# Ledger of designs, part 32: VH-VL binders against Adventurous-gliding motility protein Z (aglZ)

Target 1, 119 residues: Adventurous-gliding motility protein Z (aglZ), of Myxococcus xanthus (q1d823r4to122)
Amino acid sequence: RVLIVESEHDFALSMATVLKGAGYQTALAETAADAQRELEKRRPDLVVLRAELKDQSGFVLCGNIKKGKWGQNLKVLLLSSESGVDGLAQHRQTPQAADGYLAIPFEMGELAALSHGIV
Key: E = the ipSAE of ESMFold2; O = the ipSAE of OpenDDE; V2 = 0.75 times the mean of E and O plus 0.25 times the DockQ between their complexes.

## First folded at step 23 (VH-VL; framework fv_trastuzumab)

Design tp5 (from tm3 with light chain H34Y; at its last look DockQ between E and O 0.74; V2 from the best seeds 0.00; counts 0 for: pae E 3.9 > 2)
Fold by OpenDDE, look of step 23:
Structure tp5 (fold): chain C 119 residues (1-119), chain A 123 residues (1-123), chain B 107 residues (1-107)
Amino acid sequence: as target 1 above (119 residues)
Amino acid sequence: EVQLVESGGGLVQPGGSLRLSCAASGFTFSRYYIHWVRQAPGKGLEWVARIWPSREWTRYADSVKGRFTISADTSKNTAYLQMNSLRAEDTAVYYCARVSYPRNYFPGYFDYWGQGTLVTVSS
Amino acid sequence: DIQMTQSPSSLSASVGDRVTITCRASQDIYDYLYWYQQKPGKAPKLLIYYASSLQSGVPSRFSGSRSGTDFTLTISSLQPEDFATYYCQQSYSTPYTFGQGTKVEIK
């Protein structure tokens, strides 16, 4: 089970298509608040998390997830646009680092491969 | 008008080096992947390498990894391919091409190509 | 790596003929498949993107379709300017890979 947290709807759907093809069940959240609701509703195995969210930093959300009730057992793949890749580099050095990082734009095959490596 | 112009091709001996240039114009150079694709005489197309100029993100085909280096100078809107330890099988027309991403987040297709520059590796 | 198996390697046809070229991917690449036309001494030209979308300026006699990992380029009625070599290409993952090419020659 994968939760995709992404405000760009078409982008989220494209990722969901590839992840479903890889055998995952997917759910979508458009905001950090939506993501929190989904996490409480159903625990995913992996959160594909955009760093650039409109209501909260995905970096902060990742930290909260890692410090939360599921702790380090909930896997997180952080995505960031080119302008945010420096944040990715910094975040991976924190105790609440994600399990994977991916810079946009990327090939869909890389998303699938990285997801399989994490989960 | 989007334009890519390759230069630097020529004749070189096996083990030699050569640097190709790809001069780009008509678009925001720093926000596109620039690729090199080659074609041996009478043969098909082979992907070689790519770069995201502003961050210098690079990928290489296994056939050239460790020998070729792709780079870019954003101040000149130019991408380069430094080719070292050249082999006969590297003989080809080398194209630089832009990859579009009309779906915003994923690399798409080669929408613009240069005219190509011929590299001949022969003793 | 993803292999793109293209067939046939060459074919002979006449003006007005229906021409079909096939490309099979070694794994699921969804619609991240593109078709190019190349004429001697020239760079490739994009014809079809995302398996079935016609590039702007390309004649409507060109079409692309997908069935699983099988992709087809069709020229409904071959014109004199269509004699060329055609390539499929995937961008689902690196390295990007091309089909072997199909040379369409005059019968």
Scores: ipSAE 0.894, ipTM 0.950, lowest interface PAE 0.5, mean pLDDT 95
Fold by ESMFold2, look of step 23:
Structure tp5 (fold): chain C 119 residues (1-119), chain A 123 residues (1-123), chain B 107 residues (1-107)
Amino acid sequence: as target 1 above (119 residues)
Amino acid sequence: EVQLVESGGGLVQPGGSLRLSCAASGFTFSRYYIHWVRQAPGKGLEWVARIWPSREWTRYADSVKGRFTISADTSKNTAYLQMNSLRAEDTAVYYCARVSYPRNYFPGYFDYWGQGTLVTVSS
Amino acid sequence: DIQMTQSPSSLSASVGDRVTITCRASQDIYDYLYWYQQKPGKAPKLLIYYASSLQSGVPSRFSGSRSGTDFTLTISSLQPEDFATYYCQQSYSTPYTFGQGTKVEIK
């Protein structure tokens, strides 16, 4: 099961299509608040999480996930358009590091491969 | 109008080096991947490398890794392909091409190509 | 790497014929498949993106379709300017790969 947290609906659907084709069940959340509600309802195997959300930074949500708010060892793949390779490398060195990172834009094959390797 | 103009091709001996240029105009250079694709005489197309100029994100085909380096100068709207340790198998017309991602997120495709520049690697 | 197997490698056809060219991907690439036309001495030109979407300025006699990992380019009524080599290409993952090409010649 993958929870996709992305405010751009068409992009979220494109990612969901690829992950569904790879055999994952997917759910969508367009805001950090919606994602938190989904996390409280059902624990996913992986959260594909956009850093640049409308209501809250995805880095903040990643931090809450990694502190164990919804259980230990919940996997996060962070996506960012604004942080770049350097910003993602810096975040990877923190205690709140995600399990994987993708800089936008990326090929959908990278999303599928990295998601599979994390899960 | 979108234009991509390759230059720097020519005749070079095996083991030699050559630098190709791709001069871009008519679009915001820093917001697109620039790719190199080559075509050996009478053969099909082979992807070589790509760069996102403002971020210097690069990828290479296995056949050229360690020998070719892609780079860009955003102040000149130009991408470069430095080709070292050239082999006869590198003989091809080298195209630069633009990939755009619709709305900056959706899957990209080659929408514009340059005219190509011929590289011949021969004794 | 994802292999793109294109067929036929060449064909001869008359103006007005319906022409079909097929590509098969070695794994699922969803709709990340593109068709290009290349004339001698020229760079490739995009015809179809995302498997079935027609590029702006491309005549409607060109169409693309997908069934699983099989992709088809169709020219409904061949015109004199359509004699060229056609390539498919995937952008699902790097390295991007092309089919080996289909040369369409005048009969």
Scores: ipSAE 0.343, ipTM 0.776, lowest interface PAE 3.9, mean pLDDT 88
ESMFold2 (binder alone), look of step 23: mean pLDDT 90; pTM 0.919

Design tz0 (from tm3 with heavy chain W52S W57S Y101S N104G Y105S F106S, light chain Y30S Y92S; at its last look DockQ between E and O 0.17; V2 from the best seeds 0.00; counts 0 for: pae E 13.1 > 2, placed apart)
Fold by ESMFold2, look of step 23:
Structure tz0 (fold): chain C 119 residues (1-119), chain A 123 residues (1-123), chain B 107 residues (1-107)
Amino acid sequence: as target 1 above (119 residues)
Amino acid sequence: EVQLVESGGGLVQPGGSLRLSCAASGFTFSRYYIHWVRQAPGKGLEWVARISPSRESTRYADSVKGRFTISADTSKNTAYLQMNSLRAEDTAVYYCARVSSPRGSSPGYFDYWGQGTLVTVSS
Amino acid sequence: DIQMTQSPSSLSASVGDRVTITCRASQDISDYLHWYQQKPGKAPKLLIYYASSLQSGVPSRFSGSRSGTDFTLTISSLQPEDFATYYCQQSSSTPYTFGQGTKVEIK
């Protein structure tokens, strides 16, 4: 029930492994386009979304999710590198804010805990 | 066979600059974080910098921030460390290392290291 | 920053001895702790990753364990080729940090 949107293969697999160990079902998408196909196929309980996607900003995709393109109340956990910390703080103040934020690198137990608290 | 080969070390004066190279082979360079780790003579290991697979995200140790720049050229399978405003305390063997990351790059681990290149900063 | 306190700084042991080296993190790092061996004039070599997983090609006499923020590297039967300096390293957050090293000498 977690869609992981992350273009870094090993990082995506590591997050999937942690979330599966915590009892979630996971699906992976490497691009915003792939994520949109997965959202149209089946609505997840949570989207773990990387801001730095190559084809579209994760902030843009978060905005579309929060505007209700795939239904209301879809939860988003937004990830960004440490260089993007200012962007995360600013985004948190917008009406398109995600349900949670994590700066990369983070401790994987934190990912599991935040995902559980959001869902 | 995974290989990392550092080059570009040498003797420089304080305040000088030097550019290190890390030539990679035997793996898909564009898919891996590359880190620099240094070791002063007779001392332990100190993490210096890293660059993401997309090559757009970088992190630095506080001791080098503002003076060192990590970069990479994927077409040449090579990472670089540009070192400016060098000080005596920057004297070290500089290693590049690949992160293996079955759980993501952080918290990944260094599965392959180069043999290092010596940088000596002295008057 | 996460400090890694490694002990002892050095030890001397005989071939066949059981050797333990400990590393304590200044905060919770889950199992994101890795062990490296470094021989004189060479780069570090990975032994153990994620606290207890043995790297391919590393002899089974090496093992790792975790108790909270305390991590242990064990060599069950010390061999002459195990003379080296051993480092722990955390990857829970940047900056990645290393213990100060443990030099193992064969008596």
Scores: ipSAE 0.000, ipTM 0.555, lowest interface PAE 13.1, mean pLDDT 85
Fold by OpenDDE, look of step 23:
Structure tz0 (fold): chain C 119 residues (1-119), chain A 123 residues (1-123), chain B 107 residues (1-107)
Amino acid sequence: as target 1 above (119 residues)
Amino acid sequence: EVQLVESGGGLVQPGGSLRLSCAASGFTFSRYYIHWVRQAPGKGLEWVARISPSRESTRYADSVKGRFTISADTSKNTAYLQMNSLRAEDTAVYYCARVSSPRGSSPGYFDYWGQGTLVTVSS
Amino acid sequence: DIQMTQSPSSLSASVGDRVTITCRASQDISDYLHWYQQKPGKAPKLLIYYASSLQSGVPSRFSGSRSGTDFTLTISSLQPEDFATYYCQQSSSTPYTFGQGTKVEIK
């Protein structure tokens, strides 16, 4: 099970389609608040998490997930645009680092391959 | 006006080298991927390589991996394809093309192409 | 690699005919499928992007559709300038791959 946290609706749907085609079940969240609600309902195996969210930094949300009740067992793949690339490099060095990072734009095959390597 | 102009094609012996250039104008490299696509005489289209000039991220087809190198000079708005250890099967018209990504988050489609440059590998 | 199976390889048609070309992807590529037209001695020209979006300047007689991993290019009424070779292409993952091409010839 994969939770996709992404505010761009069409992009989220495209990612969901690719991941479903790869054999994953998917759920969508548009905001950090939505993501937190979904996490309380059911635990995913992987969170595909956009760094640039409308209501909260995805970096902060990733940190909260890693420090939360699921701890290091919940995998996180962080996505970020060019403006966030330096942030990705910096975040990778923190104790609450994600399990994978992917710079936007990317080919959908990269998402599937990286997700498969993490989960 | 968006324009891509290839150059550097010609006749070369097997095992030889060539360097192709793709001069771009009318747009900024930082927002696009530049690709090379080739077409052997009387055959279909084959993807060769791509580069993100702003990130210097590259990808290659298995058929050219280890022999070809794609690069870009953003100061000149020019992409290059260094071709080493050329083989007869590399004979083709080589096109450079930009990939437009209107969705902003994922690679898109080839909206502009150059007119191509012919590479002939023959003894 | 993702394989694009294009059919037919060639077809003969007359002006005014409805022409249909199909491409099937070997795996789910979402709508990351695009169509190009190529005439002899010329570079390919974009017709349709993301399965069904018509490129600016392309006549409305061209259309694209998707059903799962099956994609279709349709020319509703073939015109003299439409005799050419057509290619589908996926951009879901590298390597990008093209269909084998379909040559549309005069009957």
Scores: ipSAE 0.120, ipTM 0.762, lowest interface PAE 3.4, mean pLDDT 92
ESMFold2 (binder alone), look of step 23: mean pLDDT 91; pTM 0.934

